# VHH binders against Peroxidase 8 (PER8): the designs that were tried, part 9

Target 1, 290 residues: Peroxidase 8 (PER8), of Arabidopsis thaliana (Mouse-ear cress) (q9lnl0)
Amino acid sequence: QLRHGFYEGTCPPAESIVGRVVFNHWDRNRTVTAALLRMQFHDCVVKGCDASLLIDPTTERPSEKSVGRNAGVRGFEIIDEAKKELELVCPKTVSCADIVTIATRDSIALAGGPKFKVRTGRRDGLRSNPSDVKLLGPTVSVATSIKAFKSIGFNVSTMVALIGGGHTVGVAHCSLFQDRIKDPKMDSKLRAKLKKSCRGPNDPSVFMDQNTPFRVDNEIYRQMIQQRAILRIDDNLIRDGSTRSIVSDFAYNNKLFKESFAEAMQKMGEIGVLTGDSGEIRTNCRAFNN

## First folded at step 16 (VHH)

Design t2 (from s4 with Y105R)
Fold by ESMFold2, look of step 17:
Order: C-alpha cells, then sequence, then structure tokens
Structure t2 (fold): chain B 290 residues (1-290), chain A 118 residues (1-118)
C-alpha cells in the first residue's frame, strides 16, 4: 500500500535527494515545472502511474515515447539524475514512478504552487505499449473530457483543477490553437497578438498563461473569464454550463484553487499504481530490468 | 553542431547599461525558445529571462523592469538589454536554447562576463 514516508526506513534521504536535483534544474530552467506536470499526467493516465512513459524505444520495440502525443514530453534527464544518485545511496530501492511523483510535487511548490504531501511506495511497470496511449487533444468538447476523466475516477471539479492547473505554466505551439485565432469571441488584443506570433515559420510557441507563465496559480482561470485562454479546451471550460461555476470559483479564490489542485494531483498520482510485489524497481528508468 | 556565442559583456558602473548578444548557429533558430541564465560568483546557474519562438517573454523578478530580452530571427541572434545595473548583477551570462522534445537537451553557450563595480 502507498503511505506517507514509505522510504523513511529503507532510504531516508530519498525525498531530499529528489528535491535537490529538481531544485538545481528548476533554478536554471523554470520550464521544469511544466515539463514534470506533463510527464506525470501522461504517465498516470496511460495505464497508471508506473513510469511506463520513461522507457526508451529500441529498434525492435517501440514505447510510449514513440507516440506523437508524447513527442513534446521533456525532463527525463531530471528523473535520470535523481535515480543515479538514489542508486548510489539506496540501490534498487526507490522506484522511478515515485521519483516522478516526488519531482512533480516539488516542482509545483518551486513555481509558487501548493505545498502538499504525496504517498509513496509505487513500483515500476513492466510494459510500455504505444497502443495504450489515449490522450485527448485540445479541441475536444467538455462532455467528451468529462467522460474521459470520469473513466479514470475523476469528477468534474477534479478535471477542471487538472486541466487549468496543468496549463497555468508551459507553452502551446500555434498548430494547437488555430481555431482560437479564428474565434471572434476571443479577446481582440490577444487574438491580434497571436496572429502576429503565429506568422513565423516552424510552428512558433506562446505561453498558455499569458500573465504568469512560470507560476502555478489561479491566473489561468482569470484568463479564461477574460476570453484569453489559448487552447480551445480551456476556453470551453468557461463557456460550458457544466464547468463554468467551477472556473469562476477558482478564478476568484486562489486558496480554493491551490487546495483543489493539490488534492487533484494527489489523486492523479495514485491512478492504477503497482505496489507490494507487483512490478519492479528499475535500476535504470529508461529500461526494464533484465 | 549547435553553437551559442555570447558577446557584449564588460565592466560597467552601477546604474549603467550593457547589451548582450548571443549568436546562434547549427540549428533552425526559429524553432526554439531561447533564454539567458547567469552564474553569480560562488553560486550556481540561475535563470534570468526567457523568450518563446512566438515572441512571448518572461523574466526573473529581480531583473523585471530593468532587463529586456529580444530575438532577431533573421540574424539568428538573441539579445539581453541590461539597464540600471547593480553590483549583484555581476555574473557570467549564458545564452540558452531550450529543449522542446523527448530527444533534445538544453544547450548553453560559453558565457560572457558582466562586472558591475565602482
Amino acid sequence: as target 1 above (290 residues)
Amino acid sequence: QVQLVETGGGLVQPGGSLRLSCAASGFTFTRYDMGWARQVPGKGLEWVSYITSGGDTEYQDSVKGRFTISRDNAKSTVYLQMNSLKPEDTAVYYCARYSDSVWKRDYWGQGTQVTVSS
């Protein structure tokens, strides 16, 4: 079973080692929070939080990294560095799945988000199949999104916390929001700015949170209310009757958002976990044990 | 090969200004987000500023309002205009090209020294 402080007896420095590695990367590169949020989400919603996403493909064996929806995932070197240090101190003890969970939690706090505890004790999965990757794009309806989140155990409030909270940091490329640029209901100044940004070659990027792009806060929900959301799914959250009151509540109460986001992240980190004798403790996060 | 070459550093009095340039080569410049970080004596490398390939910018709080990042895509060059310089801005300044995918890494230049002293 997952518990707080799972490693206190077997690897006392486990969480502090991960924290230091994350801080060192974050201090020089503030996009680390966005990278780790995306990494954990893509890992957890694909057959559970078992670090299957971390497996590198081989010539004969593709992995989840081979799928286009995962092409933009970054930050694997942070997990590798933490794992390398942990293997020196506590060989074969701390799972890659727990490293991802702890790293993401710590990166959220560094970016000004909530500070919260996570339970640990995850083990690493024994498969990474491209066919398992079922991730929704940014133009799906709220109804479709609700159904998808419900299928993995999340109610509507948790979904709104995860979608907005996951987009309060990071970038989106112009190909992902062409429908927004064409939407006359979008804030006219931002729409004009985006048209200019997207004229450049090679699929330019912009911040998803136009005001506080490196802070985990409720600003994305304020942007939604102001018709300034970059992605269609984010704009849909304020337009749809099933989600608009939740968006409003988060936009006007940062404490409520932060508490809700922390709880949502805790729940997401426990999807379909392997514990006890299931799975393995990988020695190299990029490859299954022999 | 990816190359980032910083120039424009030097010695300047408190309150002065400098413009740093980062000449980029060996990759498709317009595809990448870019930025600056600095290494203050006795400390690690800390982020200073970021510019997306679409032109959005952000800054560390301590330099916001004093520093301006920009890019010239035709010249494959990133700039950092540094105004109202303070002694605590003394550092080696590094240009960065940020990873955008599962297979790429961040790249750092060789740095240029900025010294703010009487």
Scores: ipSAE 0.848, ipTM 0.930, lowest interface PAE 0.6, mean pLDDT 93
Fold by OpenDDE, look of step 16:
Structure t2 (fold): chain B 290 residues (1-290), chain A 118 residues (1-118)
Amino acid sequence: as target 1 above (290 residues)
Amino acid sequence: QVQLVETGGGLVQPGGSLRLSCAASGFTFTRYDMGWARQVPGKGLEWVSYITSGGDTEYQDSVKGRFTISRDNAKSTVYLQMNSLKPEDTAVYYCARYSDSVWKRDYWGQGTQVTVSS
């Protein structure tokens, strides 16, 4: 089972190696936090945190990467670099699933988010199937989202923490929020700005958090209240009666948000994990060992 | 072939200004977010500024109010206007193309030296 300090007896430098790699990437590219958050989410909510997302497709076998919703996921080179270093000092010891979990945690802290511990001992999955990928789109209703999150054991508060927390960093492409640009309820100045930004070719990107796009903080919720949410789901969170109070609480209490987000991330990272003799320890995160 | 070529570096006195340019080629410029990082000898590469393909900008705290990043999509060029330069801004400045997809990585130029000294 998962435990704190899982690698103390087998690979003592495991977490420090991952942390160092993450820091180096983050230091030169502050979007790393958003990338890893999305990576972990897209991995964990699809049949558990088993690093199935990391598998490259082959001519013979498609993978979860083959799905359009995963096309924008980034950060794989960070995981690869960490894995490479780990394999040199602790061969076939640290799972890709744990690397993703540790990396994401550390990137959050670097971005000013909460510091939290993670239990380790995850193993890597033996399946990566596009048909398993059932991710919610950016225009989904709150009711639909709640149902989806409940199906994996998450309550409404956790959902709000994960959705908003995940969107307080990173970018969104214009194609994802065309409905918002047309929404008369959106802040008029922001709407005008977005219209200008989105005039360009090749699906331009904008910050989801217009004020602190590289910081993990409660700013996204404040912007929700201000009618400045970029994505429809974020706007829906403040408008829906079942989530409005939670959004408000987070917006006015960054400490509360950080605590809630830390808890949510810990919970998410433990969804459907493989432990013990289940799965495998990959030597290459992009491929099964067989 | 992705290419990023930085120009505009040089020697300047404290309080002076420089304008860096990064000429990009070998890819669809308007599709990608761009940015700048800098490296002091013996230290790691440090992020300086970011500009989305849509034109949103962000800066390292140490350069906020002094540096301005911009892009000219017609020229496939990203710029860094550096005002009120300080000795601590002395570094090699690198232009970056940031990845936004599963199969792409970040690219960096060869860098241009900026020296701020009296």
Scores: ipSAE 0.934, ipTM 0.967, lowest interface PAE 0.4, mean pLDDT 96
Fold by OpenDDE, look of step 17:
Structure t2 (fold): chain B 290 residues (1-290), chain A 118 residues (1-118)
Amino acid sequence: as target 1 above (290 residues)
Amino acid sequence: QVQLVETGGGLVQPGGSLRLSCAASGFTFTRYDMGWARQVPGKGLEWVSYITSGGDTEYQDSVKGRFTISRDNAKSTVYLQMNSLKPEDTAVYYCARYSDSVWKRDYWGQGTQVTVSS
């Protein structure tokens, strides 16, 4: 079972090692937070937090990485580096799933987000199948999103925290929000800006959070209220009666958002985890042991 | 082959200005976010500025209001205009291409030395 301080007896430096690796990457690239958030989300919501997303595809065996929605996931080199260091100090001890969880937590804190503890003791999965990958798109309705999140045990508040928290950092490619650029309800100045940004070829990217794109804060919700949401799902959150009040609360209370986001992240990180004798401890996060 | 070549570094007095350039090649420039980082002797590489492929910009707090990042897609070049330079800005400045997928990694140039001294 998961517990706080799982590695205290087997690998005392485990979390420190991961933290240092994450810091070094974050220090030179502030998009690391967004990358790791996306990574953990894309891993956890697909058959649980078992690091199945990390498996490289082969000619004979496709993996979750083979799916288009995962093509833009980043941060694997961070996990690899942490794993390498851990294997030197504590061979076959710390799972890739735990590394992802710890790394994501630490990156959130570095970006000014809430500090929270995570229980560890995850094991790595033995399956990575593209057919398992069912991810919501950026234009999904709130009702559809709520249904999807409930199916994995999340309530509406948690959903709003995860969606906004995930979008308050990072970029979106123009192809993801063409419907927004054409939306007359969008802030006219922002719409004009985005039209200009998206004139370029090769699907340019913009910050989802136009004000504090490298900070984990409640700014994304304020921008939702201001008709400045980039993605349709974010705009839908403020427009839909089932989520409007939650968005408002987060927008006006950063402390509340941070607390809610911390809880949401803790909960997300524990979806469908393998423990005990289940799964394995990979020596290479990109490959099964056999 | 991805190549990033920084130029424009040099010695300047406090309060002076420099304009760094990064010529990029070997990839579709317009697809990638770019940026600058710097390394002070004895310290780690630290992020300075970021520019999305769409032109959005962000800066480290210590350089806000003084540095401006821009890009010329036609020339596949990213720039860093550095004004009001301070001694603490002394470092090797590196141009960066940021990864966009599971199969890509960040790339860095060879760096250009910036020295701010009286």
Scores: ipSAE 0.913, ipTM 0.955, lowest interface PAE 0.5, mean pLDDT 95
Fold by ESMFold2, look of step 19:
Structure t2 (fold): chain B 290 residues (1-290), chain A 118 residues (1-118)
Amino acid sequence: as target 1 above (290 residues)
Amino acid sequence: QVQLVETGGGLVQPGGSLRLSCAASGFTFTRYDMGWARQVPGKGLEWVSYITSGGDTEYQDSVKGRFTISRDNAKSTVYLQMNSLKPEDTAVYYCARYSDSVWKRDYWGQGTQVTVSS
C-alpha cells in the first residue's frame, strides 16, 4: 500500500534525487511546473496513476501518447533523467508513477505553490491503450465536468481547485479559445490583445494566467472574476451557479486555495494506483519491461 | 537541424545597456515559445525571460523592469534588451526554444558572454 516514506529503506535518496532533477530543470525552464501538472493529471484520470501515459508508441502498437488530447503533454525527459539516476543508485526500485508524483509535488512548491507530502509505493501499469483516453476538452459544460470528476471520486470543490490550479500556470494555443475571443462578455482589453496575439498561421500561444503565469497561486480565480479567463471551461466556473461561490472563495483567500489545491493534488495522485505485487517497476519509463 | 545563435554580448559598465539577439533556424519559428536563461559564475543555469509565440512575456524577478524580451517572427529572431545592468548580471546568456509537444524537448544555443564591470 501507499505510505509516506515508502523508499526510506529501499532507496533512501529517492525523493532527494527526484527533487534535484526537477529543480535543475525548473530553474532554467519555469514551464516545468505546468508540464508536470498536466502530465500527472492526464496520467491519473486515465485508468489511474500508473504512468501509462509515459509509454511510447511503436510501429505496431499505439499508446496514450497517440491521442490528440495528449499531444501537448511534455516533460517526459525530466522523468527519464530522474529514472536514469535512480536506476544507478537503486536498480528496479522506484516506479515511474512515483517519480511523476514526487516530481509534480516538487515543481508546485518551486513555483510558489503549497508544500505538501505525498504517499509513495505506486507501481507501473502494464498497458497504455489509446481507447482508454477519455479527457474532456476546454469547452465542456460545468455539469459535464462535475459528472466526470465525480466518477473518479472528486467533489465540486476539488474539481474547481484542480481545474483552476492546473491553469494558474502554462499556456493555451489560440485554437483552444477562439470562442473566448468572440465572447463580448470577456474583458474588452484582453479580448483585443488576444485577437492580436492569435494572428498568424501557426496557432500561437498565450499564458492562461495573464498575471502570474509561472506561479501556482490563486490569481487564475481573480482573473476569472475579472472576465479574463482564457479557456471556456475556466470562464464557465465563474458563470455557473454550482461553482461560482467556490471560485470566489479561492479568489479572495489564497491560503484556502493553496490548502485546497494541496489536498486535491494528494487525492489525484492516488487514483487507481497499483501497489504491492500489482504492475511492475519499469527500468525505462517509456517502455514496458520484458 | 535546430540552431540557435546568440550574439550581442560583451563588456559593459554598470548601469549600461546591451541588446542580445538569437537567430533561429531549422524549425518553424512562429510555432514555438522562446526565452533566455543565463549561467552566472558559480551557479547553475537560471531562467531569465520567456515569450510565447503569441507575444506574452514574463521575467525572472531580479530582471523585471530592466530587461525586455521581444521577437521578430519575420526574421526568426528573439531579442533581449538589457538595461540598468548590474555586476550580478554577468553571465553567459543562452537562447531557448521550448518544447511544444509530446515528441519535442527544449533546445539551447551555445551562449554569449555578458560582462558587467568597470
Scores: ipSAE 0.844, ipTM 0.928, lowest interface PAE 0.6, mean pLDDT 93

Design t5 (from s1 with G102F)
Fold by ESMFold2, look of step 17:
Structure t5 (fold): chain B 290 residues (1-290), chain A 118 residues (1-118)
Amino acid sequence: as target 1 above (290 residues)
Amino acid sequence: QVQLVETGGGLVQPGGSLRLSCAASGFTFTRYDMGWARQVPGKGLEWVSYITSGGDTEYQDSVKGRFTISRDNAKSTVYLQMNSLKPEDTAVYYCARYSDSFWKHDYWGQGTQVTVSS
C-alpha cells in the first residue's frame, strides 16, 4: 500500500531525481507549478490518481486528452524527462502516477507554497477513456461543487482549499469568464482592464491571481473578498453562505491556508489509487505497456 | 517553423538602460504567452519576465521595478525595457514562447548578450 519513502529500498534516488527535473523546468518557466497542479487534479478526479491522463490518443483510440476540458493541460514533458532518468537508474520501478504526485508537491514548494510529504506506491492505470472525464466548468454553483467534491470524499473546507489553491497560480482564457466581465458587482477597475484584454483575437489569457500569479499563497482569497476573482466559481465561494467564512479564514491567515492546502493536496493525491498488483508500472508514461 | 530573434543587447555602464526586442514569426503570435529568461555564465536559464496574451505581466523579484515587459501584437514583437542595470544583470537574454498544450514545447530564441560593466 501507500507509504512514505516507498522507493527507499528499490530506487533510493527516486524523489531527488524528480525534484531536480522539476527544479530545472521551473527555474526557466515559472508556470510549471500551475501546469502540474492542473495535471494532478485532472488525473486524480477522473477515476483516481493513476496517470490515466498521460496517455496519448491514437488514430484508433481516443484518450482523456481528447476531451476539451483537458485541451490546455501541459507539462507532460516534465513527467517524461523524469521517467526517462528513472528508467535508466531503476528500470520498471517508479510509476508515472508517483512521478506526477512528487513533481506537483515539489513545484508547489518552489512557488513559495507549503512543503509537505507525500506517500508513494501508486501504480499506473490500464484505461484512459474520454467518457470517464467529469470535470465541472467554471460557472457551476457552490452546491453542485460541494456535491461533486463530497462524492470523492472531500468536505467543504478541503474543496475551498483546492479550488482557491489551484487558482492562486495560472491563467484563464477570456472565453471562460465572459460572465464576470458582464457582472457589475465585479471590481470596476479590474472589469474594465479585462474588457480591454479580452478584445484581442485568439482567446487571450489573464492571470487568475491578479497580484501574485506565480506564488502559491492565500492572495487568491484576498482577491475574492475584494470582488476581483476572475472565474465565476471563485467569486461564488465568497458569495455563498456555505463557503464564505472559509474563504475569509484563508484570506486573513496565510499559515492556515498553506496548512489546509497541503492537507488537501495530500488527500487528493490518494484518490482511487492502484497499489500492490493492480495496474502497471509504465515504461513510457504516454502509452500502456504491451 | 517557430522563430524568435532577439536584438538590442550590448555593453552598458551600471545604472544604464537597454531595450531588448524579440521578433517572432512562424506562429500565431496573439495566441501565446511570451517572456524572457537569462543565462549567467555557468548557470542554467532563469526566468525574468512573463506577459500573457491578454497583457498581464509579472517579473522575477530581482528585476521588479527596473524591467518592463511589453508586446506589440501588430508587429509580433516582445520588448524588455531594462533600467537601472546592475553588474549582476549580465547574461545572455532569451525570448520565450510558452507552451499552451500537451503537443507544444517552450521555444527559446538564440539570445542576445547584455553586459553591465564599467
Scores: ipSAE 0.840, ipTM 0.928, lowest interface PAE 0.7, mean pLDDT 93
Fold by OpenDDE, look of step 17:
Structure t5 (fold): chain B 290 residues (1-290), chain A 118 residues (1-118)
Amino acid sequence: as target 1 above (290 residues)
Amino acid sequence: QVQLVETGGGLVQPGGSLRLSCAASGFTFTRYDMGWARQVPGKGLEWVSYITSGGDTEYQDSVKGRFTISRDNAKSTVYLQMNSLKPEDTAVYYCARYSDSFWKHDYWGQGTQVTVSS
């Protein structure tokens, strides 16, 4: 089962190795935080945190990566690099699932987010099926979101923390928020800006957090209050009576947000994990051992 | 083949200005976020500035107010206007294309030397 310091006896440098790799990537590319957050989320909410998302599709066998909503997931090279280094010092010891979890945690901290511990001892899954991928879209209602998150054991507060926290860093492509740029309720200046940005070809991207796009902070919630949310779901959070107060609390209390986000991330990272003799320890995160 | 070619580096006195250019080719420029990083001798590569394909910009704290990143999509070029240069800005500056897909990775140019010295 999961425990703090799982690798203390088998691979003492495990977390430090992952941390170093993550830092190096983050230092030169601050979008790493958003990438890893998305990666972990897209992995964990689909049949648990078992690194199933990392499996490459083949011509004969599709994977979760084959799904369009996963096409933009990034950070795999970070996981690969960490895995490579770990395999050199601790062969067949550290799972890809744990690498993702540790990497994401570390990237959050680097981006000014909360520091939190994670229990380790995850094993890698033996299934990666596109049909399992059921992800919420950016225009989903709050009610639908609540239902979805409850189905995996998350309450409303945790949901708000994860959605906002995940969106306070990273970019959104124009195709994801066409409904917003047509929304008269959106801040007029921002709307004008986005219209200009989205005139370009090939689905341009913008920061979801227009003020601190590389920092894990409560800024996204402040922007929600200001009618400056980019994605519809974010706007819905401040408009819906079931989430409005939570958004407000986070917007005015960064400490509260950070604490809540840390808890949420810890919880998320433990969804449907494989432990003990379940699953496997992959030697290559992109492929099953067999 | 993805190519990024940096130009505009050189020697400048403190307080001076330089404008770096990065000519991009081998990919659909308008689809990608771009940026600049720099490497000081003996140190790792550090992020300097970022520009989304939609034109949003972000900067490292140390260069905020002094550096401006921009892009010309028609020319497939990203720029870094560097004003009020300081000796600590001395580094090799690299243009970057950031990945947008799970099978893609970031690309870097060959770099251009920027030296700020009296």
Scores: ipSAE 0.912, ipTM 0.953, lowest interface PAE 0.4, mean pLDDT 95

